# VH-VL binders against Endoplasmic reticulum disulfide reductase DNAJC10 (DNAJC10): the designs that were tried, part 10

Target 1, 103 residues: Endoplasmic reticulum disulfide reductase DNAJC10 (DNAJC10), of Homo sapiens (Human) (q8ixb1r130to232)
Amino acid sequence: EIITLERREFDAAVNSGELWFVNFYSPGCSHCHDLAPTWRDFAKEVDGLLRIGAVNCGDDRMLCRMKGVNSYPSLFIFRSGMAPVKYHGDRSKESLVSFAMQH
Short names: E, the ipSAE of ESMFold2; O, the ipSAE of OpenDDE; V2, 0.75 times the mean of E and O plus 0.25 times the DockQ between their complexes.

## First folded at step 3 (VH-VL; framework fv_mogamulizumab)

Design g4c (from g4 with heavy chain A33Y; at its last look DockQ between E and O 0.66; V2 from the best seeds 0.00; counts 0 for: pae E 8.3 > 2)
Fold by ESMFold2, look of step 3:
Structure g4c (fold): chain C 103 residues (1-103), chain A 123 residues (1-123), chain B 112 residues (1-112)
Amino acid sequence: as target 1 above (103 residues)
Amino acid sequence: EVQLVESGGDLVQPGRSLRLSCAASGFTFSSYYMSWVRQAPGKGLEWVATISGSGGSTYYADSVKGRFTISRDNAKNSLYLQMNSLRVEDTALYYCAKEGYDYVWGSDAFDIWGQGTLVTVSS
Amino acid sequence: DVLMTQSPLSLPVTPGEPASISCRSSQSLLHSTGYNYLEWYLQKPGQSPQLLIYLGSNRASGVPDRFSGSGSGTDFTLKISRVEAEDVGVYYCMQALQTPYTFGQGTKVEIK
């Protein structure tokens, strides 16, 4: 349900015409570990409505640097032809769903 | 406690090969970029190579490209540097370094260093 | 490659006095994210290097507050507000914006 995005496919995926919500994370980050169960539950709730992705910045820091990630976790919505939208809300499932439905 | 211990340094003739090892402990090894940095006797620091947590991305100094290979075995918590076609100018103390600050993007800083292993290349 | 130039290369100090080390890069280290990818390291005699400052001005864990980093773009300074005997060693700046990562030549700080 959650698609791991690597550099080779990232731009093609987020420009595919589908709406993507992407979690940029680091494996050593405690806040990223705390988010993981909520992110999985969120992905189940919105399955089929938008694509849910994850990028391991501990494994591909150049991709994350190129996308302007400056802290972990960073959550972005990507829509083809539009600038990425960073999520700034709290990390509850309810707030994630609310933000996703806005888009 | 986070610890890095290098080994495998030796005295060798030009043109020969060596493999350096770095044993890591006290942290989730696979989560962090690892690097080799060297210091020739009486000289400054020179970055050699860097590898991503999974091993999927590698980067090299121009002076070692094509001759050195950085690798890791995450099951053994070990970092390696295979050094082929050694030259006198590769003589140095070789440090294993961990990148850190995973909660702040910019984790290129070497927050933990080993004590180094000495490679001497002379005829 | 980004060339890193330190000044001075040798810095004799008296304990209790301030000290300042300059580092200049041949290209700006200021990334579009707003971070300067500039680090400072200290190598005490007979020891491995240790991180002092990252991202231009952030003090690493356990580093005394007498150390401070400042500057942006191509011009950076490490200051020691009151030098202590334990501060002797070689100080290196390093750019981490792009590979190859490059160090300055080092500044040897020693007691007069």
Scores: ipSAE 0.012, ipTM 0.661, lowest interface PAE 8.3, mean pLDDT 86
Fold by OpenDDE, look of step 3:
Structure g4c (fold): chain C 103 residues (1-103), chain A 123 residues (1-123), chain B 112 residues (1-112)
Amino acid sequence: as target 1 above (103 residues)
Amino acid sequence: EVQLVESGGDLVQPGRSLRLSCAASGFTFSSYYMSWVRQAPGKGLEWVATISGSGGSTYYADSVKGRFTISRDNAKNSLYLQMNSLRVEDTALYYCAKEGYDYVWGSDAFDIWGQGTLVTVSS
Amino acid sequence: DVLMTQSPLSLPVTPGEPASISCRSSQSLLHSTGYNYLEWYLQKPGQSPQLLIYLGSNRASGVPDRFSGSGSGTDFTLKISRVEAEDVGVYYCMQALQTPYTFGQGTKVEIK
């Protein structure tokens, strides 16, 4: 399940103690559209293992900027008490799963 | 071609209301933040309000907060500015501006501007 | 609010000569990602503003390379290597780091 995160609930969610992998995207972003189906498949595969989130930066750009997002899509791992980790790997389901399982 | 066309400017008395419109064309309207920027006669530029692509987020200058409302109709590729309780100091040419010059890098520069619509508030 | 201060406010120039405009912000415009959210606009006489520079140093599409933006943090500069007649107008810097977006006072560039 992909959870859409909004500003009011973002910090509480990612600091809940669960591991979050969050996709920061923007409408109209071609690469975001390309990633979307992969992200959905990825979310299904890791369901129950970690929390999968999505932030629509087209709805709240300032939230995204506050979180250090400067390009779309941006993928970050969040864990309570730790600095976010940006994902720089291939945007394939296999690579995403591998990365997620390392955290 | 990318274009923004403002309309609705008029001469009104203080305390009255006015609604500005901006018609957008040539780009995926709903994908971009849109803004209103105004310029009083012979003065500099002043940011008025900004609205997100979906309309879910709005931002206002303190000078217009509580009086102005920015909105959009993505189905009509239109941006609006509802101006209530107008004051003399609201007199200005109101520009419609498209943000997000480079959405890939998250730039929110005003890359497209309309020609403006003149709002005059006078007793 | 972030206060933007431009200098000079008036800049007479001779065609072919360089021009430089300063823009200072009351707080750093440098984002944690390394980008400065500072923009430069030009408003030619009788026209709408047009974007020149974004993110401090990136030229907008169609902007001649005689225009350049530099600086970081709170001190920024727009340079025109050789001013042309078509460069006449009022130049504005604007911070886009946070709302409210705030403009400088504007610098009027005119031909001597």
Scores: ipSAE 0.236, ipTM 0.809, lowest interface PAE 2.6, mean pLDDT 92
ESMFold2 (binder alone), look of step 3: mean pLDDT 92; pTM 0.946

## First folded at step 5 (VH-VL; framework fv_mogamulizumab)

Design s1 (from g4b with heavy chain T50M)
Fold by ESMFold2-Fast, scan of step 5:
Structure s1 (fold): chain C 103 residues (1-103), chain A 123 residues (1-123), chain B 112 residues (1-112)
Amino acid sequence: as target 1 above (103 residues)
Amino acid sequence: EVQLVESGGDLVQPGRSLRLSCAASGFTFSSYAMSWVRQAPGKGLEWVAMISGSGGSTYYADSVKGRFTISRDNAKNSLYLQMNSLRVEDTALYYCAKEGYDYVWGSDAFDIWGQGTLVTVSS
Amino acid sequence: DVLMTQSPLSLPVTPGEPASISCRSSQSLLHSTGYNYLEWYLQKPGQSPQLLIYLGSNRASGVPDRFSGSGSGTDFTLKISRVEAEDVGVYYCMQALETPYTFGQGTKVEIK
């Protein structure tokens, strides 16, 4: 389940104590469109093990700016009490699963 | 013609409520974040609240949190500010402002402003 | 909150001479994108504010080239190369790096 995170939902998510893997995207971004099918499959595979979120930076530029997003897509892991961790791997499902399971 | 027209300003007593409206025209309203900015008589500008294009995210100045609610109706091209528990220090001209600059991606500058609507909170 | 401080607060200018306004922020406005989220607005007497400069140094559409913005991080300047009568008003800097958005106190430019 990919949960759409607007400012209030995002604040609740990162303060929930659960680990969240969040995709900051823009609707007009070609790389974001290329990632979308893989991101959906990834979310299905980790369902029940990890929380998956998405932030539409085309709508909520301020949330993305305050989180230091400087390119699209940007993938981050968030958890209360922990500094955000940016994903720098390739966009394959295998790499996303491996990264998520390490955290 | 791109235009923002505010209405709803009035003279009200402390503790009362008031709702301001802003009618937008000439642009795709739902694509832009909108803000309310106020100016007390003879003083500078103070940002009050912002709402994302879809209406899903809202942001407030600390001075109005819990008292003011920003909302929008994209089908009506309208922005609102519900002002509860009004205080004398809320007296100001309230401007509706469009965020985003039409010619630059990611700029949240206030490129279009309304004329303002005056709110006076006095006994 | 990010505190924005302008100087001078009052600037009487002879027509045709240059004018310069300083804006200082309590923290860096330089984002990881490389942009400085600093804007300049002009409020002419009896009118709504209008955008002059966005992202530190970019002139808004329709703004004369006599206006220029410069600076990075915490120290910014708005310059008017040759002040015209129509430039009279109050100038505000604003940071848009984070909410709450905060404005400087304003600089009143008037013809002496």
Scores: ipSAE 0.506, ipTM 0.872, lowest interface PAE 2.0, mean pLDDT 89

Design s2 (from g4b with heavy chain T50L)
Fold by ESMFold2-Fast, scan of step 5:
Structure s2 (fold): chain C 103 residues (1-103), chain A 123 residues (1-123), chain B 112 residues (1-112)
Amino acid sequence: as target 1 above (103 residues)
Amino acid sequence: EVQLVESGGDLVQPGRSLRLSCAASGFTFSSYAMSWVRQAPGKGLEWVALISGSGGSTYYADSVKGRFTISRDNAKNSLYLQMNSLRVEDTALYYCAKEGYDYVWGSDAFDIWGQGTLVTVSS
Amino acid sequence: DVLMTQSPLSLPVTPGEPASISCRSSQSLLHSTGYNYLEWYLQKPGQSPQLLIYLGSNRASGVPDRFSGSGSGTDFTLKISRVEAEDVGVYYCMQALETPYTFGQGTKVEIK
């Protein structure tokens, strides 16, 4: 459901042609822990419409640095052939669903 | 006492394979990314490969991509570099190096280096 | 790939005098976090490299305060306020903004 993306899986995912919504997080981040239940509920609600991924920036700092992550959590939509789109809304499930459905 | 000890360097013929090892001690090995950095005799430093703490992500210099594989065994506190299709230009002292500091936006700097293991590729 | 260029490549110094080494990158090393991902390393004769400076200007543990790093974006400087005999060796800058990590050519510091 929520797919943990390490470097190889991340590269494959963003080049797959599927729409991916990815959470870049750090294990030591309280806001990331606060988001986690909502993110799981969101993933369940949009199941079958797009792919949901997560990147552990505490383990793979280089991937997160190269993607321009400068705060945790950072949420991005990836689609092959398009520049990544950063989510700037609040962390409510309604806002996440609305944003995802636009893409 | 934080240490990195490389081994496995040898004299090999072009086209052969060689496996380097690096034994880590004195720190929580699985929490840190590790790199291999090489230095040809009388030349400068060249980064070779990087592996994340869990081992899930790997990165390579273009000169070795497709020929070398970096891996780790966190249960054994060991880092490896499998070197296939060796070329004369791969002749170098190979260092393993630990990256990172304990903070959110760490530099991934090589704060600890091993002594190096010499690989000579010659006919 | 990010090209790193050092100058000078050879730097003979008199003990007690200051020394300065320049490092330039082909693209900005300033990340959106506000950090410059530029490091300085020293390799003393017959020894492994050792970290001197990380994130542009921060001294690594155990590094004497006579060493300082400065700069931002594409131009960086390592300064030694008073060179001592133990400071001889080859100095390298390195960018860690992205892979592949790339080093400068190295600057050999020798006592006259």
Scores: ipSAE 0.520, ipTM 0.881, lowest interface PAE 2.0, mean pLDDT 90

Design s38
Fold by ESMFold2-Fast, scan of step 5:
Structure s38 (fold): chain C 103 residues (1-103), chain A 120 residues (1-120), chain B 112 residues (1-112)
Amino acid sequence: as target 1 above (103 residues)
Amino acid sequence: EVQLVESGGDLVQPGRSLRLSCAASGFTFSSYAMSWVRQAPGKGLEWVATISGSGGSTYYADSVKGRFTISRDNAKNSLYLQMNSLRVEDTALYYCAKEGYWGSDAFDIWGQGTLVTVSS
Amino acid sequence: DVLMTQSPLSLPVTPGEPASISCRSSQSLLHSTGYNYLEWYLQKPGQSPQLLIYLGSNRASGVPDRFSGSGSGTDFTLKISRVEAEDVGVYYCMQALETPYTFGQGTKVEIK
């Protein structure tokens, strides 16, 4: 399940103590559209193991600015008590699963 | 052209509530964040609250958090500020302001303001 | 919160002369995008504020070219090359890097 994170949901999520893997995207971004099916499949595969979120930067520009997002899509792991970790691998489901399982 | 018209300002006693409205026209309202910025008589500008285009995200100044609620009705092209537990220091001219294209600036267009006076 | 400090707070000016206003932030306003999220606003007497400069140095639509913004990080300047009577008012800098948005105290530009 991919949970849409608006400001309050985002703050609650990153302070929950749970591991969150979040996609910061823009609706007008072609790379974001290309990633979307893979991100959906990834979320299905890791269901129950960690939380998957999405932030619409085309709507909530301030949240994305405050999180240091400078390109789309940007994928980050969040957990209370640790600095956010940006994903730099390829956009394959296999790489996303491997990265998520390391955390 | 782009227009923002505020209303709802009044003289009220401390502890009371008041709701401000802002009517927007001339742009795709739901595509832009909207804000309330206030100015006490003879003083500087103070940001109060911002709401994202969809209405899903809200942001507040610490001085109003828990007392004020920003909301919008995109079908009516309207922005609102529900002000509860009003204090004398909330006395100000309240401006409605719109985010610029691509979020390049916070307040590219401002309304004329509506005056709120909180006095016993 | 980001503290914004302006100087001077009062600036009497002779028409035709240049004017310069300084704005300093308590932390860098330079974002990872390469933009400085610093804006300048002018409030003419009896009027609503109007945007002059966004992203540090870009003039808003309709703003005369005698206005220019410069600076990066924590130190910013608004310059008016030749002050005209219509430029009188209070000038505010504002950071838009994070919430809460914070304004400087304002600089009142008056004709001598």
Scores: ipSAE 0.481, ipTM 0.877, lowest interface PAE 2.2, mean pLDDT 92

Design s39
Fold by ESMFold2-Fast, scan of step 5:
Structure s39 (fold): chain C 103 residues (1-103), chain A 120 residues (1-120), chain B 112 residues (1-112)
Amino acid sequence: as target 1 above (103 residues)
Amino acid sequence: EVQLVESGGDLVQPGRSLRLSCAASGFTFSSYAMSWVRQAPGKGLEWVATISGSGGSTYYADSVKGRFTISRDNAKNSLYLQMNSLRVEDTALYYCAKDYYWGSDAFDIWGQGTLVTVSS
Amino acid sequence: DVLMTQSPLSLPVTPGEPASISCRSSQSLLHSTGYNYLEWYLQKPGQSPQLLIYLGSNRASGVPDRFSGSGSGTDFTLKISRVEAEDVGVYYCMQALETPYTFGQGTKVEIK
């Protein structure tokens, strides 16, 4: 289940105490489109282990700018009380699962 | 074909109100931030306001903050600018502009503008 | 607010010759992500503005390769390698790093 996060939903998610893996994307981004099937499959595999979110940066550029997002897709892990961790691996499902399980 | 068509500009007296409309077509309206940019006769461009795709976030130029309200109706593919307490300095051609596809915060598509004249 | 200053304000050019327009910001437009939130627009006589360059140096769709943007931080340049008659108009830089978004005062390019 991938949960769409607008500003208030994002703020609630980050402060919830739960582990969130968030995809910051932009409409019309070809790499975002290419990632979408893998991201959906990844979300299914880790369902119940952590929360999966998506932020549309075309919808709220200020939110994305404040979070240091300048390229799409950008993937981050968030948890209350810790600094956000950016994902730098490839976009394979196996790499995403491995990264998520580290946290 | 991506198009933006503005309407609602008129001649009004200082202190009165006007509502501008912008009709969008050719793209998924709710996915993009929209802006109003104005240009006084013979002068340069001035950004007025921006609204996020969902309508949840709004931003304003200092000169209009507290007087103008940007809003949208995604079901109707329409953008609005409610202009209250109009001043002579608000006289301008008002453009509706669409944010760029890939999150560049640039205005890639502009309408033809609607003229607002505030004069006694 | 971020003040945007362009120079020159008027730029007569001979057809086929290069042209250069400067834009300076009162504070850095370089975001921590590595992008400069600086754009260039062209307004031809009697027409709506059109996007030329975004994020400092990226050419918008349909914009001829004779247009290029460069610079970082507070000093930016728009170059036209060979000016054509259709390039006449007023050029504006704009910062989108923070609200309020602000434009330069404009540079009028005209044929000598």
Scores: ipSAE 0.006, ipTM 0.608, lowest interface PAE 10.8, mean pLDDT 85

Design s40
Fold by ESMFold2-Fast, scan of step 5:
Structure s40 (fold): chain C 103 residues (1-103), chain A 121 residues (1-121), chain B 112 residues (1-112)
Amino acid sequence: as target 1 above (103 residues)
Amino acid sequence: EVQLVESGGDLVQPGRSLRLSCAASGFTFSSYAMSWVRQAPGKGLEWVATISGSGGSTYYADSVKGRFTISRDNAKNSLYLQMNSLRVEDTALYYCAKEGYVWGSDAFDIWGQGTLVTVSS
Amino acid sequence: DVLMTQSPLSLPVTPGEPASISCRSSQSLLHSTGYNYLEWYLQKPGQSPQLLIYLGSNRASGVPDRFSGSGSGTDFTLKISRVEAEDVGVYYCMQALETPYTFGQGTKVEIK
């Protein structure tokens, strides 16, 4: 399940005890559209192991600005007690799964 | 014509509630974040609250958090500010403002005329 | 919160002379995008505020070219190259880098 995170849900999620992998995207971004099917498949494969979130930066520009997002898509792992970790790998499902399993 | 028209300002006693409205026209309302900015008589500008285009995210000044609620009805092109537990220091002219998209900026490009709220015994 | 400080607070100007207003922030307004999230607004007597400058240095539509914004990080300036009678009012800087959005205390420009 991919959870749409708006300001309140985002703050609750990243301060929870759960591991979150979050996609900061913009509806007008071609690379974001290219990623979307893979992101959905990835979310299904890791269902029950970690939480998958998405932030619509085209609607909530302030949340994305405050989190320092400057390009789309930007993928981050969040966990209570640790600094956010940005994903720098390719956009394949295999790479996303591997990265998620390391955390 | 792009226009914002506020209403609902009144004289109220401390501790009471008041609901402000802002009617928008001339632009695709749901595509833009909207804000409330207030100005106490003879004083400067103070940002109060912002709501995202979809209404999903809200942001508040610390002075009003827990007392004020910003909301919108995109089908009616209307913005609201529900003001509870009003204090004398909430006395101000309340402006509705649209955040415009220019070069990635969400500057307040359109402002309404304001609606006066006076909190006094 | 980001504190915004303007100087001077009162600026009497002779028509045709230049005017300069300073705005300082308690932390950098330069975002990772390379933009400074600093805006300037003018409130003429009895009127609503109007946008003059966005992203530090860009003039809003309809704003005369005698107005210019400059600066980066924590130190910003609004200049009016030749003040006209219609420029009277209170000028505010505002940071939009993060919430809460914060305004400077305002600079009142008056004709001498």
Scores: ipSAE 0.418, ipTM 0.859, lowest interface PAE 2.5, mean pLDDT 90

Design s41
Fold by ESMFold2-Fast, scan of step 5:
Structure s41 (fold): chain C 103 residues (1-103), chain A 121 residues (1-121), chain B 112 residues (1-112)
Amino acid sequence: as target 1 above (103 residues)
Amino acid sequence: EVQLVESGGDLVQPGRSLRLSCAASGFTFSSYAMSWVRQAPGKGLEWVATISGSGGSTYYADSVKGRFTISRDNAKNSLYLQMNSLRVEDTALYYCAKEYDYWGSDAFDIWGQGTLVTVSS
Amino acid sequence: DVLMTQSPLSLPVTPGEPASISCRSSQSLLHSTGYNYLEWYLQKPGQSPQLLIYLGSNRASGVPDRFSGSGSGTDFTLKISRVEAEDVGVYYCMQALETPYTFGQGTKVEIK
C-alpha cells in the first residue's frame, strides 16, 4: 500500500520509528509519471516489509523545500534517529528492492 | 506586502446561490493551502472549508458539506467559495485565510477583511 | 467532532495585571509527532482575527513576548503577563488536529 503523506502524516511517519521509503513527486513531472507504474509494483512487492509513502510536492511545497527536495521524483529512506538517505540508483524495480532491503 | 481581499457578499433569499472570491497578492499563492472562515454577527468563528495548494484536496465543515464548494485558480491568484442552497444560518462575515508559513502547523496567519453574506427573506 | 470549551467567557482586567484564558478539548490534541495542534487567535474590535500562538506554545511572528501558550493533551492556557490596552478583544482557541477544525466560543478581554 502506498500511503499519501500530507504534512501531518509525514511528520508522524518520520518520527514513528518505522522504516519509510518516500517518493516526493510533482503531478506535472513526466519522469514522475514514468516512475509511477514501477513504484506501484515495488510497493506491492515489499508490502509488509517496510512502509511506502508518497508526497505531492505540487500540493505541499513547504514540506518538500524543508526536506531538501529540488528535483522530481526524489526518493528517500527515513528512519527515526538517522539522517534521511537519498536514493541515487536507477528507476528499475530490482534496484529499488535492493536498496530498500539494504536498510 | 501579503494581502487577501474578499468580494461577492450580498443580501440573498433562502435557497439561492452566491459565489465569493478572494484575491491574493504578495506571496506564491499556489504554495499555500487556503481557507474560508465565517463569523455570524455578534458570534464566534466557524471554519468552513480548506483547499490544498494545488487544489487536489478539499475539506469542509459538516454544516456546509454538499452545499458549498471551495476552489482556486492559481493562475489568477484567486480563491472561491460557491455557496448553494443558502440558509438563514449561513448569514455571516466570510473571511479568506492563508496557511501559516511554519511547516505542519495548519495555522492561519493572514486574514482578509471579510465579505458580508446576509440570507433573509 | 472535537469540542473546544473556553473559560472564562468574559475577562475584565486592570492594565498591567496578568490574565489567563483556559481552553479544553473533548479529545487529546497531542499528535504522534509530539505536537499539540492547538492555536490561539485574537480578534480586536472591528478587525480580522490574528494568529498569536501555533502548535500549543509557539508565538507567531510579531507577537509580543507577554503572550505565552502552555498545556498538552486536552488542557491549554493562554497567558498575558501584563495586559495592555491594545490587548482588548476576543480570544479564540482552535484545534487543527483533524477536520473539521473547531474553535472555542471566545473569551472577551476588556479593560476595567
Scores: ipSAE 0.007, ipTM 0.609, lowest interface PAE 9.3, mean pLDDT 86

Design s42
Fold by ESMFold2-Fast, scan of step 5:
Structure s42 (fold): chain C 103 residues (1-103), chain A 122 residues (1-122), chain B 112 residues (1-112)
Amino acid sequence: as target 1 above (103 residues)
Amino acid sequence: EVQLVESGGDLVQPGRSLRLSCAASGFTFSSYAMSWVRQAPGKGLEWVATISGSGGSTYYADSVKGRFTISRDNAKNSLYLQMNSLRVEDTALYYCAKEGDYVWGSDAFDIWGQGTLVTVSS
Amino acid sequence: DVLMTQSPLSLPVTPGEPASISCRSSQSLLHSTGYNYLEWYLQKPGQSPQLLIYLGSNRASGVPDRFSGSGSGTDFTLKISRVEAEDVGVYYCMQALETPYTFGQGTKVEIK
């Protein structure tokens, strides 16, 4: 399940104590569209192990700006008590799963 | 032509409530964040609140948190500001403003309405 | 909150002369995108504010080229190369890097 995070849901998510892997995207971004099928498959693969979220930066530019997002898509892991960790790997499901399980 | 028209400003006693409206035309309303900015008589500009295009995210100045609620009705191309527990310090001309649509991704307030006057006094 | 400080607060100018307004922020407005989230607005007497400059140095649509914005980080300048009568009013800088959005106190430009 991919959960759409508006400002309030985002704040609640990162302070929930759960592990969140969040995709910051823009609807007009070709790389974001390319990633979408893999991201959905990844979310199904890790269902029940961590929470998967998505933030529409085209709708809420301020949330994305305040989180330091400078390109789309930007993928981050959020853990209570730890600085956010940006994903820098390729867009394969295997790489996403490996990164998520590492954290 | 992009236009914003505010209404609802009135003379009201401290502690009362008032709702402001802003009617938008000439652009795809749901695609743009909208804001309220106020100006007390003879004073400078103060940002009050912003709402995202979908209405899912809201942001408030500390002075109005818990008292004011920004909302929108995208089907009616309308922006609202519900003001509760009004104080004398809330007396101001209230402007409706739209985020920019420039190719640079600017959030700047590129279009402003003419304002609606709210006076909080006995 | 990011505090915005303008100087001067009052700027009497002779028509045809240049004018310069400073805006300083308490924290850097340079984002990781490389943009400075600093804007300039003009409020002419009896009118609503109008956007002049966005992202530090970009002129808004319809704004004459005698207006220019410069600066980065915490120090910004708005310049008017040749002040005209219609340029009188109060100029405000605003930061849009984070909420709350904050304005400078305003600079009143008037003809001598």
Scores: ipSAE 0.304, ipTM 0.816, lowest interface PAE 3.3, mean pLDDT 88

